# Ledger of designs, part 7: VH-VL binders against b9lsn4

Target 1, 153 residues: b9lsn4
Amino acid sequence: MTRVVAQGTFDLLHPGHVHYLEDAATYGDELHAIVARRTNVTHKPAPILCAEQRRDMVAALTAVDEAHLGHPEDVFVPIQRLDPDVIVLGFDQHHDEADIAAALAERGIDCRVERASGRDPRYEDELLSSGDIVDRILKQRGSDCDGAREGQR
Short names: E, the ipSAE of ESMFold2; O, the ipSAE of OpenDDE; V2, 0.75 times the mean of E and O plus 0.25 times the DockQ between their complexes.

## First folded at step 10 (VH-VL; framework fv_ofatumumab)

Design m2 (at its last look DockQ between E and O 0.85; V2 from the best seeds 0.77)
Fold by ESMFold2, look of step 11:
Structure m2 (fold): chain C 153 residues (1-153), chain A 123 residues (1-123), chain B 107 residues (1-107)
Amino acid sequence: as target 1 above (153 residues)
Amino acid sequence: EVQLVESGGGLVQPGRSLRLSCAASGFTFKDYAMHWVRQAPGKGLEWVSTISWNSGTIGYADSVKGRFTISRDNAKKSLYLQMNSLRAEDTALYYCAKDMGYKSSWFYGLDVWGQGTTVTVSS
Amino acid sequence: EIVLTQSPATLSLSPGERATLSCRASQSVSFYLAWYQQKPGQAPRLLIYDARYRATGIPARFSGSGSGTDFTLTISSLEPEDFAVYYCQQGSDFPYTFGQGTRLEIK
């Protein structure tokens, strides 16, 4: 069978996450998702939710056969344990495919590297990032100082 | 409350068989891996067997391979251990334990344990 | 089979002291290691999983560290209820072996 790995933070789940995982699942027979520990999220705000909760939510998605907690220091530890045939990077993930492939080869992991397609908005006012969801919450519920969020009287 | 209740222990002669059962309640049994762990009198813990949530991964301690069979019935929320060709060294308190990993074939930790059922193998 | 060796076999300390318990694996288990506490007449209680993360309801004085073959459970300030036997268990590969235990006595 063909084992596929996807990896991400998966904080506040949104349709972009679901699309990524569904697209990744098309590359093989089993999709395993690795959920990053907070200590590995350095290029954006720390996740709101703990890793265990994020992993459980991802594991519940239909496209995902299993979800796993990542290693706090070495992101390749769970990948080596899984020994996947394919790793699918997210559409907007920072990693360079060639650099990932080189790191896998260095570790003796014979694995293809692919990148998922992006997801266009399907519905008006749809939010496709955890950051946008947080911004919406803060705008509508997070401040009394500008008065705009209290609505009409 | 999450509970595991073992049953089926007893006194048997060497070479005989026993079937242990573990009744689970208070959690979605089908979504978690289950384990058997035993403890001989005055001794430490010995892992016996694991069955993953979907039964796709099964493991046994070398001391019981070929003699013991783990199985589960998700509809009945029950875990089983069929123990054949019993030996004196199988004498122990047998615990049923739940792995904490939701829908996972990986080991994380045994977060819920039963009270155990005693198996004594003596002539 | 991966053998886990715990040391010391017995550790005698007073309340308020720091306890350090060792678990060494015969080969690398990466970070796939759990720690348990067992009191007389009771089933084990999960303390730590993946080498360093506390299970639900475990007090902050318990912490785990290590990777590969060398692991440590630390209790920063002993309470009277911490008297027990402690076991490590590896989950890297079948069989998921336990260490032989460390008995922690509160002097």
Scores: ipSAE 0.643, ipTM 0.884, lowest interface PAE 1.8, mean pLDDT 92
Fold by OpenDDE, look of step 10:
Order: C-alpha cells, then sequence, then structure tokens
Structure m2 (fold): chain C 153 residues (1-153), chain A 123 residues (1-123), chain B 107 residues (1-107)
C-alpha cells in the first residue's frame, strides 16, 4: 500500500484545494492530509478558520482518506508518524522539492517528493485562492458590516 | 446533545463473558474513533481498547488482549465490548468515550464520555 | 508500552494559587498527549489535547505545555472547582496509556 501525504493550510476550501488533493491521491492508495496549525503559517496571512475546522472540512473530501492536524512547530513530526511513500506538494507551495527531499533524507524518511499540477479556472469568476475569497467577501460584504454598525448607533 | 450511554454491566463470575454496549447520539458516530476506558474502584483510569472510525485500526491493552473484542455498528451508532474470560481484575467502571478527531485514526483526546457501566467479576 | 508518570502524586494548594502538574513519558510521545480532569463520581473531562490546546469550554486558566517526554499542565489561579484528580494520556502508540493521576486537593 502506497501512502501519500498532502499538506497545507486549507483555509476556506476552494476548487484549487480539491484539485490538489485529488491529484495527490493519484500517487498512491491512501491519501493523508496534514492541516497546518496557525502557528506554523508564517509566510502568509493567518488562516481565518481554526485548524480543527479546516481539518474537518478536508477530511470530508472524497479524495482524502484521513486528515490530521499538524505540529505547531515542526512540520515533519506528522510526516514521520505517517511514514509516507510520497509527499505531494501543492502547485503553489513555496517549498522546493529538492529541499524537502533533503530534509526527509536527513530524517531517515524514505519518501519521494512530487508536485501536484495546477488548476486553471473553469468558470467565469471562479476563485481559486483563499486570499481571493477573502477579498471578494470584503468587497461585497465589508460595506454591510459598516452599515450595520451605523444602524445600531 | 452529544451523549454516550453505556449498558451491559453487571455481576459475573470469573471465566464468564459479558458484552457491553454504548449507544451514541448527537453526533455522526461513524466518523469518530471510539474508546473503552475503565476505572477500578478507587483507582486511576486505564485504557482498554480503541477502534477507529472506519474500524481499520484497533488496539487493546495488554491486560485484555485476546479476551476482549471491540466492535462497532455505525448504522446503530453503537460501540461494543465483548469481554470473555473475565477476571477479578477486570472489575471496574467501564466508560465509552469518543475521540475528538474527525475521520482520523489518530488520537487527539476523549472529548465525550458516558456515565459508565459497572462490571463486577467475583466468585 | 509508554509509561506516563505524573508528579506530584498529591498537590495541596489554596484557591488563587498556581498549580503545576507534570507528566513524564518513558519515551517520546511527540505532542500526542491529553489532559483530563476527574471529579468524584463523574466521568473524566478533557482539558487539553495535543499537549497544548484547550478543549471546548475549558477556562483560560488551564494551559498545557511540553513535547516529547515532558509535559506540564498549569492552572494559573486555582478555583474551588479545580480541586480534582488530573490524568494525562498519550496517544502516540498503542497501547494508549494514562498516567497514574495527580490529586489536587485543597490545603
Amino acid sequence: as target 1 above (153 residues)
Amino acid sequence: EVQLVESGGGLVQPGRSLRLSCAASGFTFKDYAMHWVRQAPGKGLEWVSTISWNSGTIGYADSVKGRFTISRDNAKKSLYLQMNSLRAEDTALYYCAKDMGYKSSWFYGLDVWGQGTTVTVSS
Amino acid sequence: EIVLTQSPATLSLSPGERATLSCRASQSVSFYLAWYQQKPGQAPRLLIYDARYRATGIPARFSGSGSGTDFTLTISSLEPEDFAVYYCQQGSDFPYTFGQGTRLEIK
């Protein structure tokens, strides 16, 4: 049995995430998703949703066999526990495959590193990033929040 | 309301069998690992057994391995513990507990507990 | 099996004081550790999971820390309702095991 690991923040799930996980699932027999903790997200805005909620949402996806919460500090702790055969990086993840491979080797983990394909928009106005979703929400609903506060005064 | 209700406890003689049941309500039972934990009178907690949400992973304490069998019926939202070859040392309050992990075989913590059912093994 | 040793066995403190409970594992359990509170005649209540995260409804005065083999449950300022027995549990490997418990009693 080939165990595959996918990792990510998975905040405000969108079709890009689904594509990533579906693509990742093709690399083996069982896909485990590791959901990063907020404390481990340092190079982008903190996720809107708590890790538990994000995990639950990811776990509900058909492509995912199990979803796990990551370590708050060390991303390799869950990987070591899972002892995967393949780690599939997201298309837009900043980690270099070689760097990850080296890190795994240093830890004695025999795991190949792959990268998932990207997904193009299929529909007009389709949003494929959490950031874009946030922006859309702010644009469309941000003014409503201001109006509601003015009405309570 | 999330609830677990154990049943099936009682007084039995050593060597006899007993089957405990745990009825779950208020949550999607099929999506969570379930556990049995027991507590002898005046003693600490002892993990007994775990069954993952999909029954793919099962564990037993060494003290009960080969004698106890954990199982689940997701359709009935029920957890079971078949206890065979009961011993005096099996005397305890038996709790069923829910793992907080959604569709995960990993342990997170037991966030829901039943009231327990008492098993007394005595000659 | 991984043995969890809790210390002290008994801790006598007064309301308002800080309580520090220790749980030591015989081998690394990473962060797969939970803390429970049990009051007489009641089922245990989950306090902390994954070593440092509070369960839903748990007051902020409860905090967990540690990783690997050494873990600590801290109650910053004891409330009367906090006097109980506390257990740690590891879920790193089967068999899952509990510590023997720490009894927090009122001085």
Scores: ipSAE 0.880, ipTM 0.937, lowest interface PAE 0.5, mean pLDDT 95
ESMFold2, look of step 10: ipSAE 0.611; ipTM 0.879
ESMFold2 (binder alone), look of step 10: mean pLDDT 95; pTM 0.963
ESMFold2 (binder alone), look of step 11: mean pLDDT 95; pTM 0.963
OpenDDE, look of step 11: ipSAE 0.834; ipTM 0.923

Design m3 (at its last look DockQ between E and O 0.80; V2 from the best seeds 0.75)
Fold by ESMFold2, look of step 10:
Structure m3 (fold): chain C 153 residues (1-153), chain A 123 residues (1-123), chain B 107 residues (1-107)
Amino acid sequence: as target 1 above (153 residues)
Amino acid sequence: EVQLVESGGGLVQPGRSLRLSCAASGFTFKDYAMHWVRQAPGKGLEWVSYISWNSGTIGYADSVKGRFTISRDNAKKSLYLQMNSLRAEDTALYYCAKDMGYKSSWPYGLDVWGQGTTVTVSS
Amino acid sequence: EIVLTQSPATLSLSPGERATLSCRASQSVSFYLAWYQQKPGQAPRLLIYDARYRATGIPARFSGSGSGTDFTLTISSLEPEDFAVYYCQQGSDFPYTFGQGTRLEIK
């Protein structure tokens, strides 16, 4: 049996997340998703939603067999517990595959590293990032915007 | 609103069997892992058994392996513990407990407990 | 099996004091540790999961810390209702053992 791991913040879920997880699932028999804790999200704005809520949403996706909360200090702790055969990085994730593979090897994890394909927008006005969703909400519904709500398509 | 009610305890002789039941209500039973935990009179908590939400992961304490079998019926919202070859050391209050993790085979914590059912094993 | 050793066995304190309860594992459990409170005649109550996250409805005076083998439950200012027995439990590997308990009693 081939166990696949995907990892991400998965804040406000969007079609990019679903594509990533569906693509990751094609690499094996079981897909396990690790949902990052806030303390491990330092390269971008902190997630809006708590880790437990984000994990529950990911766990409900049909492509995902199990979703797990990440470790607050060491991102490799849940990976070691899972002992996966494949880790699939997100299309836009900054880390180099070789660097991740080296970190896994030094921890005794025999695991192939792959990168998921990207997802192009399919619909007018589609948002494919949690940041864009937050920006849209603030623009249309923010408390600093006196008097009017912008129309939705 | 969320409730777990154990039943099936009683007084039995060593070597006999009992089947404990736990009726769940007020939550989506099929989405959560379940545990049995026991407490002998005047003693601490002893974990007994675990079954994941989809029954794909099952575990037992060493003291009960081979004698006890955990099972669940998601349609009936019920958890069971079949206890065979009972011993005096199995005398305890048996709790049914829900794990907090939605669709998780990793335990996080036992957020809902029943009031327990008493099993007494003596000659 | 992973043995959890709680110390002290009995802790005698007064309301308003700070309580510090220890749980030591015989091997690493990473952060997969939960804390429970049990009062006489009652089922246990979940306080903390994953070493440091409060369960729903648990007052902020309860906090957890630690990872690996050494864990601590802290009650910052004891209330009369906090005098009870406290258990830790690991969720890293089967069997998911409990510690033997610390009885927190009024001095």
Scores: ipSAE 0.623, ipTM 0.880, lowest interface PAE 1.8, mean pLDDT 92
Fold by OpenDDE, look of step 10:
Structure m3 (fold): chain C 153 residues (1-153), chain A 123 residues (1-123), chain B 107 residues (1-107)
Amino acid sequence: as target 1 above (153 residues)
Amino acid sequence: EVQLVESGGGLVQPGRSLRLSCAASGFTFKDYAMHWVRQAPGKGLEWVSYISWNSGTIGYADSVKGRFTISRDNAKKSLYLQMNSLRAEDTALYYCAKDMGYKSSWPYGLDVWGQGTTVTVSS
Amino acid sequence: EIVLTQSPATLSLSPGERATLSCRASQSVSFYLAWYQQKPGQAPRLLIYDARYRATGIPARFSGSGSGTDFTLTISSLEPEDFAVYYCQQGSDFPYTFGQGTRLEIK
């Protein structure tokens, strides 16, 4: 049995996430998703949703066999526990495959590193990032919050 | 309301068998791993057994391995513990407990407990 | 099996004081550790999971820390209802063992 690991923040799930996980699932027999903790998310805005909620949502996806919470500091802790055969990086994840491979080797984990393909929009106005979703929400609903505050004055 | 209700406890002689049941309500039973934990009178907690949400992973304490069998019926939202070859040291309050992990074979913590059912093994 | 040793066995404190409970594992359990509170005649209650995260409804005065083999449960300011027995449990490997417990009693 080939165990595959995918990891990410998976905040505000969108079709890009689904594509990533589906693609990841093709690399083995069992896909485990690791959901990053907020404290482990760097160089981007913190996720809107708590890790537990994000995990639950990811776990509900058909392509995912199980979803796990990440370590708040060390991303390799859950990887070590899973002892995967393949780690599949997201298309736009900034981690270099070679760097990850080296890190795994240093930890004695015999795991190959792959990268999932990207996904193009299939529909007009389709949003494929959490950030874009947030922006859309703010654009469409941000004014409503301001109006509600003015009405209570 | 999330609830677990154990049943099936009683007084039995050593060597006999007993089957405990746990009825779950208020949550999607099929999506959560379940545990049995027991507590002898005046003693600490002892983990007994684990069954994952899909029954793919099962574990036992060494003290009960080969004698106890954990199982679940997701349709009935029920957890079971078949206890064979009971010993005096098996005397305890047996708790059914829900793992907080959603569709995970990893235990995170037991966030829901039943009231327990008492098993007394005595000659 | 992984043995969890809790210390002290008994801790006598007064309301308002800080309580520090220790749980030591015989081998590394990473961060797969939970803390429970049990009051007399009641089922245990989950306090902390993954070593440092509070379960739903758990007051902020409860905090967990540690990784690997050494873990700590801290109650910053004891409330009367906090006097109970506390257990740690590891979820790293079967069997998912508990510590022997620490009894927190009122001084």
Scores: ipSAE 0.835, ipTM 0.927, lowest interface PAE 0.6, mean pLDDT 94
ESMFold2 (binder alone), look of step 10: mean pLDDT 94; pTM 0.960

Design m4 (at its last look DockQ between E and O 0.85; V2 from the best seeds 0.73)
Fold by ESMFold2, look of step 10:
Structure m4 (fold): chain C 153 residues (1-153), chain A 123 residues (1-123), chain B 107 residues (1-107)
Amino acid sequence: as target 1 above (153 residues)
Amino acid sequence: EVQLVESGGGLVQPGRSLRLSCAASGFTFKDYAMHWVRQAPGKGLEWVSTISWNSGTIGYADSVKGRFTISRDNAKKSLYLQMNSLRAEDTALYYCAKDMGYKSSWPYGLDVWGQGTTVTVSS
Amino acid sequence: EIVLTQSPATLSLSPGERATLSCRASQSVSFYLAWYQQKPGQAPRLLIYDTRYRATGIPARFSGSGSGTDFTLTISSLEPEDFAVYYCQQGSDFPYTFGQGTRLEIK
């Protein structure tokens, strides 16, 4: 059996997340997703939703066989427990595939590193990032609080 | 309200069998792993068995392996423990417990427990 | 199997004091450790999962820490309802063993 790992924040789910996970699933027989804890998200704004909620949402996707909460300090702990055959990086993830492969090898994890394809928009006004969703919410609803026209929130 | 209700305990002679049942309500039973945990009088907790949400992962304590069988019926929202070849050492209060992990084969923690059913194995 | 050894066996303290309970594993369980509280005549109650995360409804005075083989449950300021038996349980590998318990009693 070929065990595949995908990893990410998976904050506000969007079609880009679904595509990533569906593409990752094609690399093997079981897809396991690792959902990052807030403390591990240092290169982006902190996620809106708690890790448990994000994991539950990912676990409900048809492409995902299991979803797991990440370790608060060491991102490789759940990977080591899973002992996967393939790790699939997201299309836009900044990690160097060779650096990830080296880190896995140092930990004795015999695992191939791949990168998922991207998803182009299919519908007018479709949002394909959590950041874009947050920006849209703020534009449409963020200024209509009690103090908005009086200068304070 | 999430509830687990155990039944099927009783007094039996060594070498006999009992079947424990656990009726679940108030949650989507099919999506969670289930566990049996026992506690002998005046003693600590002992894990007995686990069955994952999809029944794909099943485990037993060494002391019961080969004698006990865990099973579930998701349509009836019920967990079972078939206990064969009972020994005096199996005398305990048997708890049914739910794992908190939605669709997870990894245990996180037992967040809901029944009140237990007593099994006494004595000549 | 992984043996979890809890210490001390009995801890005698007064309300308002800090309690520190230890759980040591015979081999690494990474961070896959849970803590439970049990009062006489009651089922156990989940306190902490994955070493440090409080279950729903657990007061903030309960905290967990540790990794690998050494784990600690801390109760920052004891309340009268906290006097009970506490168990750790590992979820890393079958069999998912419990520790033998620490009895936290009123001094």
Scores: ipSAE 0.659, ipTM 0.887, lowest interface PAE 1.7, mean pLDDT 92
Fold by OpenDDE, look of step 10:
Structure m4 (fold): chain C 153 residues (1-153), chain A 123 residues (1-123), chain B 107 residues (1-107)
Amino acid sequence: as target 1 above (153 residues)
Amino acid sequence: EVQLVESGGGLVQPGRSLRLSCAASGFTFKDYAMHWVRQAPGKGLEWVSTISWNSGTIGYADSVKGRFTISRDNAKKSLYLQMNSLRAEDTALYYCAKDMGYKSSWPYGLDVWGQGTTVTVSS
Amino acid sequence: EIVLTQSPATLSLSPGERATLSCRASQSVSFYLAWYQQKPGQAPRLLIYDTRYRATGIPARFSGSGSGTDFTLTISSLEPEDFAVYYCQQGSDFPYTFGQGTRLEIK
């Protein structure tokens, strides 16, 4: 049985996430998703949703067998517990495969590192990032919130 | 309302069998790991057994391994504990507990507990 | 098995005081540690999961910390309803185990 691990923030799930996880699932028999804690997200804005909510949403996806919360300080703790055969990095994740491989080796984890393919938009106006979703929301609804607050004064 | 209700406890002689049941309501039972935890009179908590949401992972305390069997019926939203070869030391209040982890084999915490069912093993 | 040792066995404090409860593991449990509160005649209640996260409805005065083998539950200012028995539990490996408990009693 080949165990695959995918990792990410998975905030405001979009088709890019689904693609990532589906692609990751092709590398083995069982896919485990690790959902990062806010404390681990330093290279982008903090997720809107709490880790538990993000986990639950990820776990509900067909491609995912189980979803787990990441460690608040050490990303390798859940990886060690899972002892995966394959770690699949997201297409746009900044981590280098070689770096991850080296880190795993240092920890005595025999796991190969792969990278998932990217997904192109399939539809006009399709949003494939959480950031874009946030921007869209702000653009479309941000003004409404300001107006509602002015009306209650 | 999320609720767990244990049943099946009673007084039995050593060597006998008993089957505990736990009826779950108020949540998607099939998506959560379930646990049995027992507490002897005046004593602390003792983990007994765990079954994952999909029954893929099962664990037992050493004290009950080979004698107790945990199982679940997701359609009936029920958890079971078949207790065979009961011993005096098995005397306890048996709690059914829900794990907070959604579709996870990892225990995150037992966030819902029943009121327990009492098992007394005495000659 | 991972043995969890709680200390002290009994802690006598007054309302308003700070309570510090310790849970030591015989081996590393990473962050897979939970804390429970149990009052007489009641089922346990989850307080903290994953070492430091409060369960839903748990007051902010409860906090968890630690890593590896040493864990702490802190109650910043005790309320009368906080006097109970507290258990730590590890979920790192089977068998899952509880500590023997710390009884927090009113002085």
Scores: ipSAE 0.717, ipTM 0.897, lowest interface PAE 0.7, mean pLDDT 94
ESMFold2 (binder alone), look of step 10: mean pLDDT 94; pTM 0.958

Design m5 (at its last look DockQ between E and O 0.13; V2 from the best seeds 0.00; counts 0 for: pae E 14.3 > 2, placed apart)
Fold by OpenDDE, look of step 10:
Structure m5 (fold): chain C 153 residues (1-153), chain A 123 residues (1-123), chain B 107 residues (1-107)
Amino acid sequence: as target 1 above (153 residues)
Amino acid sequence: EVQLVESGGGLVQPGRSLRLSCAASGFTFKDYAMHWVRQAPGKGLEWVSTISWNSGTIGYADSVKGRFTISRDNAKKSLYLQMNSLRAEDTALYYCAKDMGYKSSWPYGLDVWGQGTTVTVSS
Amino acid sequence: EIVLTQSPATLSLSPGERATLSCRASQSVRFYLAWYQQKPGQAPRLLIYDARYRATGIPARFSGSGSGTDFTLTISSLEPEDFAVYYCQQGSDFPYTFGQGTRLEIK
């Protein structure tokens, strides 16, 4: 049995996530998703949703066999526990395959590193990033929040 | 309301068998790992067994391994503990507990507990 | 197996005081470390999971910390209802194990 690991923040799930996970699932027999905790998320805004909620949502996806929370301090702890055969990086994840491979090797983890393909929009106005979703929400609903506050004054 | 209700406890002689049941309600039973934990009178908690949501992962305490069998019926939302070859040291209040992890074989914490069912093994 | 040793066995404190409970593991617990509270005649209640996260409904005065082999449950200011037995549990590896418990009693 080939165990595959996918990792991500998976905040505000969108079709890009689904594509990533589906593509990841093709690399083996069992896909485990590791959902990063807020403490693991660097160089980008913190996720809107708590890790537990994100995990639950990811776990509900057909392509995912199990979803796990990341370790608050060490991203490799859950990887070591899962002992995967393949780690599939997201298309736009900043981590270099070689860097990850080296890190895994240093830890004695025999796992190959792959990268999932990207997904192009299939529909007009389709949003494929959590950031874009947030932006759209703010654009469309941000004014409503301001209006509600003005009405309570 | 999330609830677990244990049943099947009783007084039995050593060497006999007993089957405990735990009826779950208020949550999607099939999606969570379940656990048995027991507590001897005046003693601490002892983990007995765990079964993952999909029954793919099962564990037993060494003290019960080979004698106890954990199982689940997701359709009936029920957890079971078949206890064979019971010993005096198996005397305890037996709790069933729900893991908080959704569709995970990893334990995260036992967030829901039943009130327990008492098993007394005595000659 | 991972043996969890809790200390002290008994802790006598007064309401308003800070309680510090220790859980030491015989080997590194990298994943699941939970704390439970048990009052007489009641089932245990989950307080902390993953060593540092409060379960739903748990007051802010409860906090967990630690990693590896040393874990701590802290109650910043004891309330009368906090006097109970506390257990740590690991789920990193089978067999899952509990500590022997710390009894927090009123002084």
Scores: ipSAE 0.737, ipTM 0.897, lowest interface PAE 0.6, mean pLDDT 94
Fold by ESMFold2, look of step 10:
Structure m5 (fold): chain C 153 residues (1-153), chain A 123 residues (1-123), chain B 107 residues (1-107)
Amino acid sequence: as target 1 above (153 residues)
Amino acid sequence: EVQLVESGGGLVQPGRSLRLSCAASGFTFKDYAMHWVRQAPGKGLEWVSTISWNSGTIGYADSVKGRFTISRDNAKKSLYLQMNSLRAEDTALYYCAKDMGYKSSWPYGLDVWGQGTTVTVSS
Amino acid sequence: EIVLTQSPATLSLSPGERATLSCRASQSVRFYLAWYQQKPGQAPRLLIYDARYRATGIPARFSGSGSGTDFTLTISSLEPEDFAVYYCQQGSDFPYTFGQGTRLEIK
């Protein structure tokens, strides 16, 4: 059995997340997703949703065999515990494959590092990032003032 | 102080039922998996059952499967073991134990144990 | 069911000596292995989790190693309080079996 790990924030789920996890699943027999805790999301804005909710949503995806919470202080603990054969980075993930492979080797984790393919938009007005979803919400539901006048005279 | 206190043990005849309770204090009970482990007199440790923090994963030893039911009540910070169709080989000291893994799907290690409650199954 | 076989069944040593306790699994448990100490009349105490990490409050003389099927607990220099029974437990697959124990006693 080939065990694959994918890792991400998975805040507001979108088709980019689904594509990433589906692509990652093709690298092996069993896909485990690690859902980053808020304290470990330092390279981008803090997630909107709590880690448990994000984990539960990811666990419900067909491509995912199991979903796990990240460790509050050491991002490598869940990876060591899972002992994967392959770690698949997201298409847009900042980390260099060689740097990740070196960090894994230093910790005794014998694992290939791969990168998932990207997902192009398929539909007009499709949103493929949590940031874009947040921006859409703010534009459509954000208010310059908190009140709405009721009734007519 | 993190503490687990088992209760509900006693002497019962074969075929009868017994319900064990474990009261937890000193930690956020709802965030950790809980386990039952037993030890027959003069024998080693035997894992009995596990229930995950959200009750989404439950496991039983083959020797008790179908007869024992583990459950938890997070509001009461309590773990339970319903033991039906008891047999002489179920005679043991029953420990309640906490998994150290915070909101984890898999066990890490049993970092807190109760004192145990004795179950004796005898005619 | 994964069977954990501990050896030796009894280990007789003197204080100050090095103890090496083995735990072998009937199939790979990867690194999902814990070690416990139990003294008479007491509940077990967690020593090692994930094969190699010491639990909180466990002295540095205790160390764990191994992965897959072959695991070792080492006590580098025995102290009088270390004479007890030691158990390994796997957490890879249900049922989460224990080994039968190794009794570490004073020679």
Scores: ipSAE 0.000, ipTM 0.533, lowest interface PAE 14.3, mean pLDDT 87
ESMFold2 (binder alone), look of step 10: mean pLDDT 94; pTM 0.955

